# Ledger of designs, part 14: VH-VL binders against Riboflavin kinase

Target 1, 134 residues: Riboflavin kinase, of Devosia riboflavina (a0a087m355)
Amino acid sequence: MGIRLSGCVIHGDKRGRKLGFPTANLSIAPGVELPPDGVYSCIVWLPGQTTHHGATASVGNNPTFDDVKERRVEIYIHDFDGTLYGHELNICLLTRLRDMRRFSGLDDLTGQTERDVAQSRAMLAHHALTGLLP

## First folded at step 19 (VH-VL; from kq05 with heavy chain Q65K)

Design kr05
Fold by OpenDDE, last read:
Structure kr05 (fold): chain C 134 residues (1-134), chain A 119 residues (1-119), chain B 112 residues (1-112)
Amino acid sequence: as target 1 above (134 residues)
Amino acid sequence: QVQLVQSGAEVKKPGASVKVSCKASGYTFTDYYMNWMRQAPGQGLEWMGWINPDESGTYYADKFKGRVTFTLDTSISTAYMELSRLRSDDTAVYYCAREGDYEGYFDYWGQGTLVTVSS
Amino acid sequence: DVVMTQSPLSLPVTLGQPASISCRSSQSLLHRYGKTYLHWYLQKPGQSPQLLIYLGSNRASGVPDRFSGSGSGTDFTLKISRVEAEDVGVYYCMQALYWPYTFGQGTKLEIK
């Protein structure tokens, strides 16, 4: 059980890529209701694949940035080094890990991202063992 | 070669707004953060914030929040800095600078734009 | 905010002699992945600042090898092995690990 979303993959923050966490934004169709802001463990289906991959997703306007009015879905796909720009991506948000937060700098961002990914992986493993994955 | 060319000097009254442009060339505009700094006469450098051209995300130093706005026109590879409710202590040379390789250093700078605020 | 403190603020140097500028940060500038986010700039008279040293010890393109950056944690040093006339200007250190980015006060290098 989870929240299913679909959207076209567009560019994410390349600063994250430098830190080893390349992200992508999903262009969600207007009118689609998004879940509460936060960081989520999630699974993603890559184009043409029936098996899902683990991922860490953020929903909301990144509080670190100013003047961000639009809520976005940003996703980091675990153990994936390919590019998916322009492709339609289906995801399922599973467990909300934390609220969105403002970062004090690059090291703070890096540390929290590592924790988020670790927690996401742990939750995904738990769901797999309990049969809660779709 | 990489170049950042800023708009010309401005003279403003207190309470007015100023908008400085920074046209980039010689590289892919959307691949680099653009930063803004200023330097009051005879003083040091002060960082104002950055804008991410790819996501249009901005970060403003607290000192300027509520008064500064960074914008972009990606079609002409131009960044803009607008500062409102100008005060005399806003008199400074304003610089745009490209952040190199997302590592927090500025490898290319504009020539600077003098903004003078006086009654 | 992270406070950057340079010393000295004024540096008169005899042509051909070495020069040294200190920069201290109120917090460590070492990222957990090993990079040091301390950068040096030179602003020559009447010009825009130019990148001199990035990430602690890397010379920017076109920077002579008489310039060197060193240090770790909170203590950093910019050295000029043999000062030339073209080295006159104000030197700034800057940290970019914490937001907001912050500059040192600047060190004005002049020829005696």
Scores: ipSAE 0.879, ipTM 0.940, lowest interface PAE 0.5, mean pLDDT 95
Fold by ESMFold2, look of step 19:
Structure kr05 (fold): chain C 134 residues (1-134), chain A 119 residues (1-119), chain B 112 residues (1-112)
Amino acid sequence: as target 1 above (134 residues)
Amino acid sequence: QVQLVQSGAEVKKPGASVKVSCKASGYTFTDYYMNWMRQAPGQGLEWMGWINPDESGTYYADKFKGRVTFTLDTSISTAYMELSRLRSDDTAVYYCAREGDYEGYFDYWGQGTLVTVSS
Amino acid sequence: DVVMTQSPLSLPVTLGQPASISCRSSQSLLHRYGKTYLHWYLQKPGQSPQLLIYLGSNRASGVPDRFSGSGSGTDFTLKISRVEAEDVGVYYCMQALYWPYTFGQGTKLEIK
């Protein structure tokens, strides 16, 4: 029902961390097919856990970067503020919330991020996700 | 001490390209965006864009998009700005500057590189 | 693009007297989380710009306390309580809430 991915956490955009939306950038194995570019509601299993956390992910080039060749998966894990650098995450992308877009500035980026997270939380509340395994 | 040292002055003909270097020292190069500005003789400052040294991502002001390229060599903590298809109105001093705390202020600047475009 | 308008553009001042520079933006520079993305720089003759004030009112490292920044929304002021000879140069405001970042046209401070 979703698109399963896994990858190791590498550095993300540290600006997001400063603004209260710390993201994890995932290194996805070569040859793995990524879903269409966009922002997704998703769930994540942290290392060593069988219960999931809600999350919001972006797939594609970061819209604040004009010249980025490689596609990326960035994840904001809801209600989580720990560090996962160097650890492998398992994720399931569920609902595509919107296309990627270019932002007019920092306030626009922040406001859109808040709306994405709110929409992601709302979509997750509608899913019967109890008992899903990584 | 934080320092940004730029390459020396350049004289170019219209249609050529120029590549300006900016060598950083005294801080962790990948922790800060590098920004590029220019200043035509006797004129004000103009922002050209930035590069994120951690991910090599770039943002170009629309005026320069298609003619400017920002690159890095992280092994020597150096940022580069290349401007192509030069015109006489590209004559300016070009600056690199470090962006403090991802908040858009430039706490350290290079000494500037004069690029003169003449036929 | 956000237009930044400085006044005056030329500011002759007697040593030891106060100086005040205004900067107005065409859009509010207040981020939804409460920070104001307005910065001030001084470019002394023959030098690179140097940061004076960031995020509206914070002095950069090494900047004397005779410099202060204030303002809200779209209207900002840089004040120098007593002008010294080393303060000569061109002062720029810059907004960093919107991309592209944009500068004011500059205010040239001179000793008369």
Scores: ipSAE 0.664, ipTM 0.857, lowest interface PAE 0.9, mean pLDDT 88
Fold by OpenDDE, last read:
Structure kr05 (fold): chain C 134 residues (1-134), chain A 119 residues (1-119), chain B 112 residues (1-112)
Amino acid sequence: as target 1 above (134 residues)
Amino acid sequence: QVQLVQSGAEVKKPGASVKVSCKASGYTFTDYYMNWMRQAPGQGLEWMGWINPDESGTYYADKFKGRVTFTLDTSISTAYMELSRLRSDDTAVYYCAREGDYEGYFDYWGQGTLVTVSS
Amino acid sequence: DVVMTQSPLSLPVTLGQPASISCRSSQSLLHRYGKTYLHWYLQKPGQSPQLLIYLGSNRASGVPDRFSGSGSGTDFTLKISRVEAEDVGVYYCMQALYWPYTFGQGTKLEIK
């Protein structure tokens, strides 16, 4: 159940951090097959921990940005304010929430991010209740 | 003290390309978005786009898509703007500017680079 | 794109007198978290633009208190309580809530 990925945490978009949604990119090893582009509910295991945290992840080329050639995995870990740069993270993508989209501005980005996180939380709660979490 | 120092004036023929550099100092280069604007002679300011030095993400205004490329050399804290297939109406002073605190305002500007396109 | 409209485009002012510049946006510049993404710049003759006011009403570092920004939604105003010779130049408003960022036409302030 779910798509497992692992990667080293590298810097994400600090504009998101300013809006209250600090993200990080995962450096996925070459040759690893990524799932279809989109936004996903996911769980993440922090370094040294056996318990997982909820997260919202995006896979693909961010259509808002130009000249992005490489597909990326970007994650926002819910209710977490620490730093993980340089650490290896294991994640599990669970439910695909939507396609990637281009944003018209900062408020559009903020609104969609809030919706994504809310939907992600709801899906995670559902999986928890149904015993579908790995 | 924060400073942005741009390359010197350029004279180009129509159809050519120009690459303007912007060297930043006095702050952590990768912590701020760099924006590019231009100003035709006697005209107002026109926003061209931004680049995120942290992940080299770019956003170009539609008017320039396909002709403009923003790049970085983080090792020397330098941003570059390349504009190709130049036309006479590309004649302008080009500015780099640091975006302050990711809030869309430009708190520090380069001195500008005049690019003249003439046959 | 969001259209920014300034008025007047030309502003002759007597030294020591107040000045006022209007800026209107075609869409609201209020972010849902409460910030207004409207900024003001001054470009003095032969110089690069410089930040005057950010996020509607905040004076940039080194900007005299003679300058003030106000407004909300789609209507904004830059005021100079008493114009000095060094205030000559072109003033621009700019929105940064929507992409692309867009500038007003500019208002040229001159001394009569």
Scores: ipSAE 0.880, ipTM 0.941, lowest interface PAE 0.5, mean pLDDT 95
Fold by ESMFold2, fold request of step 20:
Structure kr05 (fold): chain C 134 residues (1-134), chain A 119 residues (1-119), chain B 112 residues (1-112)
Amino acid sequence: as target 1 above (134 residues)
Amino acid sequence: QVQLVQSGAEVKKPGASVKVSCKASGYTFTDYYMNWMRQAPGQGLEWMGWINPDESGTYYADKFKGRVTFTLDTSISTAYMELSRLRSDDTAVYYCAREGDYEGYFDYWGQGTLVTVSS
Amino acid sequence: DVVMTQSPLSLPVTLGQPASISCRSSQSLLHRYGKTYLHWYLQKPGQSPQLLIYLGSNRASGVPDRFSGSGSGTDFTLKISRVEAEDVGVYYCMQALYWPYTFGQGTKLEIK
């Protein structure tokens, strides 16, 4: 169960990496229908792996940033330090945690990210017995 | 040596637009946010917003939202600020500045660009 | 928006004497990871601003050790232990914890 997506990593967020939440932006093929905007608990399979990592993803426009932009998928892979640029990721979005929202500053951003990751980990623990595969 | 070199002074009529360039050298352009400030004659500093040259994400202070656009040309390490529908109270020196370490301090500034808006 | 209030706005100082500039923010500038997002700049006459102090108390590269920053939460101070002629200009505090970033009104330091 869940919403499946795949895409190539096209760049990372260096500010998020400095704050301990390195995120990757995914390029989604033209014409692919994205799920409803929001922040999701999810799992991800890295290239060539059959085991998954827990992750937290955002889908949609980042309302903190002002210019008109295509909808994006950003993903933070829990407990993962490797390089992913140029690689394809397979993702299963499991639970929508919240709507996208605009942040008032750096402290607000870091606090919300901590809560999102904590919620994602909790939801993934609920699903630990499903045995999901790529 | 880190340098930010801005385009020259401009004189504009109300209702026009202005585009100020900021050419960066001496560092990896995509590693640092670029910020824009302005300073009206005899007045203090006012922050206009930032652009992240790595992700091309922008933030505009509410006062300028809808009239200002930040853009980049990463091939020549240059940032641009365009302000439209100019008013006489937009007369100011406009500065670009590099943001250090994603922590909101500006460790290098351009020389400033005077934009004069008069009828 | 976070309001930054500087005091005094005009600061005449005798050469060789200490100077102190106060900056108060309308909200705490302490980030949950322990850093304080308060920065100080000097704009000398006819020049662009230059960074003096970042994250509350760190001197920027090349800034003389007679400059120091201190304070916590909402109340911050920039001190110059012995004022030199080259210190003339307008001093600004700025907060960078909230977006938009906001500056104080400026403190004009002059030699009397």
Scores: ipSAE 0.648, ipTM 0.852, lowest interface PAE 1.0, mean pLDDT 88
Fold by OpenDDE, last read:
Structure kr05 (fold): chain C 134 residues (1-134), chain A 119 residues (1-119), chain B 112 residues (1-112)
Amino acid sequence: as target 1 above (134 residues)
Amino acid sequence: QVQLVQSGAEVKKPGASVKVSCKASGYTFTDYYMNWMRQAPGQGLEWMGWINPDESGTYYADKFKGRVTFTLDTSISTAYMELSRLRSDDTAVYYCAREGDYEGYFDYWGQGTLVTVSS
Amino acid sequence: DVVMTQSPLSLPVTLGQPASISCRSSQSLLHRYGKTYLHWYLQKPGQSPQLLIYLGSNRASGVPDRFSGSGSGTDFTLKISRVEAEDVGVYYCMQALYWPYTFGQGTKLEIK
C-alpha cells in the first residue's frame, strides 16, 4: 500500500533547514498524477541503496506562499544529513496526515512541522510492526 | 562587501504600475530571502513581504495582495518589486533588504527608491 | 497582526547621557526553540535603516558596544550607555515571529 513517486532532487526551503528540517523538492515528471494535497508519512530509497528511510512529505502548492501555481512534492528525510541534489529519488507515500494549511508565523510552522514528523514516525513504526511496508 | 543597489526614483500617475529593481552582490543571491519594505514621507517602516530566491516563493502582506508582485532574475542577482494600480498613498521610499540567516532580521538594505504618485 | 508599541516616540537626550527605548509586542516573540524574534534598527537622517540588534540582544556587525538589547516575551528595551552625535535618528523595533512582520512606530532620538 502506498503511492509511488519518483523525481530528481532539487533545492527545498532553506528556512526549514534553519529550523532543523532540511527539505528537498522532487522534480516530478510532467503528466504524472500527484495524490491529493497534504502532508504524508513516506519512505524513500536513497541512491544506490536497497533499504529505505523514513520521511515526511508534502504535496501541494504550499498555501503559505503566494503566486504558487505548480504543485510540488517536498520531502524531509528523517535522520539524514547528506546531500542528494541532482539525484533521482523513489518515494512511497504511505499515510496522509493532514491537509495543507497556512501558517501564522515561524513558531506555528515549527510546531506543525514537529507534529507532522512525529506522526510520520509513528505511522512508519506502525507499518514496520505490522509488516505493511513495501 | 554585501551590497543591494536599487533602481532610481520613479514618478507615476495614479493607476499606473511601477517596477523597482534591487541588484545584489557580495553573496550567494539564492541563499537568502529578499524582503521589501516601504516608508511613506515622514512615516515609519512598513513590511510588504518576502521572496524566496530558491523556490521563487513569495509572501505578501495582506495589504498588498493582488497589487504587488515580487520576481527575480537569478542570472543577474536581481530582485524586482512591481506595484500596480498606484494611488497617491503609495508615495514612499521602497527598500529591498536581505533577510539574515533566515532569522527575520534585515542585515543589509538597499539605498531605497522613491516612488512618487501624483496627478 | 502583532502590534509593536514603542515608547517614547520622541527622545531628546544630552550628549554623553544614557538613553532607553521600550518596545512592547501584543504577542510573545519567543520561539519554542528559545530565540526571540525581536530586532532593532536605526535609521539615521537621510539614510536607509540599518540593523542594530538582532534576536533581542545580539549586536550587529560594526555596532558599538554602547548599544544593548534586552527583554523577553513581550517587553524589550534598547539601551545606549552614552549617546553620541552619530546616534541621532529613528529607532525601530520589529517582530519577525509572526507574519506579517511588523514594526514599531519608531523613536526619534535627538540631541538636546
Scores: ipSAE 0.880, ipTM 0.941, lowest interface PAE 0.5, mean pLDDT 95

Design kr05
Fold by OpenDDE, fold request of step 20:
Structure kr05 (fold): chain C 134 residues (1-134), chain A 119 residues (1-119), chain B 112 residues (1-112)
Amino acid sequence: as target 1 above (134 residues)
Amino acid sequence: QVQLVQSGAEVKKPGASVKVSCKASGYTFTDYYMNWMRQAPGQGLEWMGWINPDESGTYYADKFKGRVTFTLDTSISTAYMELSRLRSDDTAVYYCAREGDYEGYFDYWGQGTLVTVSS
Amino acid sequence: DVVMTQSPLSLPVTLGQPASISCRSSQSLLHRYGKTYLHWYLQKPGQSPQLLIYLGSNRASGVPDRFSGSGSGTDFTLKISRVEAEDVGVYYCMQALYWPYTFGQGTKLEIK
């Protein structure tokens, strides 16, 4: 269950990192079909680990920015402060939380990110209790 | 030391385009947002937008959308600002500036590039 | 857009005397994590702007301690305890909490 993706970790938006939400982009292979744009609850397998971690992922071209043609997969791994650049990650998108949106500023971005992470955690907890996690 | 060096003054006719360059040195180019501002003669500062060198993401102020394009050449740590369909009220000194620590302040500025638009 | 209003727009000062510039924003510049995204710049005659104060009250590197920034919410003040000849120029406040970033009109400080 869920949408499985894999990709090499590259740098994400460092504004998020400054706000306490360090993100990473996944370099997805050309030709891989991405799910609809939006924010998702997600699980991720760290390199060399068999247990998964919770995460919040976004799929899309980030409408806050102009002239972005490429759709990207960006992830925030919950309760993780390490660096994974250059590593291959496997992820599973579980529940779509919302559409992509344009932000009016830093406080708007921060508030929405907090809500997204909270909702993601809640959905992951629900999946864990119901045995829906892979 | 951090330095931003911009290209020289430009004189353009109405309807033409201008492309200003900003070469950065003294720091990791891709680690900081680059912002663009302009200042008409005897007037205040006006923010135009930013570009993220790491993701190549761009944000334009609404006033300039459709006429301005920010680009990068990371191989030479250079940012570019191109403004098209120039008119007389585009006459100004244009500045590039590094955004410090993603906190919205500009800690280093280019020397400015005068763009004059006249018939 | 957030409107930034400076006062006064012209500030003649005698050397050695203090100076004060006010900046008001149309919306609060306080981020929910406690940072205030209000910055001050000085543009000396014939030069590029330079950062003076960032995040409300922090002096930029190399800025003399005679400069200080204060305020919260929507009201901010830049103070110079003892004006020197090198302080002549136009001072700008700028908000960076909301997009687009917006500047005040500028305050021109001159020596009497």
Scores: ipSAE 0.879, ipTM 0.940, lowest interface PAE 0.5, mean pLDDT 95
Fold by OpenDDE, fold request of step 20:
Structure kr05 (fold): chain C 134 residues (1-134), chain A 119 residues (1-119), chain B 112 residues (1-112)
Amino acid sequence: as target 1 above (134 residues)
Amino acid sequence: QVQLVQSGAEVKKPGASVKVSCKASGYTFTDYYMNWMRQAPGQGLEWMGWINPDESGTYYADKFKGRVTFTLDTSISTAYMELSRLRSDDTAVYYCAREGDYEGYFDYWGQGTLVTVSS
Amino acid sequence: DVVMTQSPLSLPVTLGQPASISCRSSQSLLHRYGKTYLHWYLQKPGQSPQLLIYLGSNRASGVPDRFSGSGSGTDFTLKISRVEAEDVGVYYCMQALYWPYTFGQGTKLEIK
């Protein structure tokens, strides 16, 4: 179960990092069909590892920005403080948590991100208990 | 050593477009948001929006949406602000400014570019 | 949009005397992580604005210790302990917690 994607890690929005949520964008190959826009609970496999990590991913063009037309996959890996730029990551999007939204400011962004991460963690825990994790 | 150098003064007719450049030096261009402000003669400062050089993402104040475009040429560390469908009340000094450490303050400013819109 | 209200708008000061500028925001500028996104700028005559105080109370590089920023929530104050001739200009507060960023009207400091 879930939607599997893979891509090379590139830089994300550094403002998120400043707020405590370092993200990375995945460069998805052309022609790969992306799931509907939204925020997802997901798992990620770090390079060379067979054990997955929990993550929160967003798919879309980030409505906060006005001129972004390309859909992007952005990922925040839970409890991970390393950098993976240039590495290929495999992820699995599990549960869609919400639609993409525009934020009114930093506090709004921070608050929503916290909620997203918390909800993502809860969903991942549920999947783990029910044996639904791939 | 951080410097923002803007293009020279412009005189435009109503309905025309203007493109102001802001060349950055002394720091890694893609590591900081670039913001744009303007100041009409004898008036206060007005924030126009920002551009994220890393993702080329832009945020425009509602007042300017549909009429302003922020762009970048990262190869020469230059940001651009283009304002179209100019009107007389667009007459102002336009500033680019670097946002410091993603904290919403502007620690370095360009020298400003006067744009005069007159018939 | 968050409205920033400065007072006074005109501030004549005698050299060597202290000065105080108030800035009020229509919404709290306190981020949930504890930072206050209120900044102060000075625009000297014929010059670009320059950063004075960032995040409420931090002096920017090169800013004399005569300048201090204080306040919390919605009420902020910029103080100059002893005004000097070089302090002449227009002072602006700005909030950066909410988008769009918004400036106060500006306070014009002049020497009597």
Scores: ipSAE 0.881, ipTM 0.941, lowest interface PAE 0.5, mean pLDDT 95

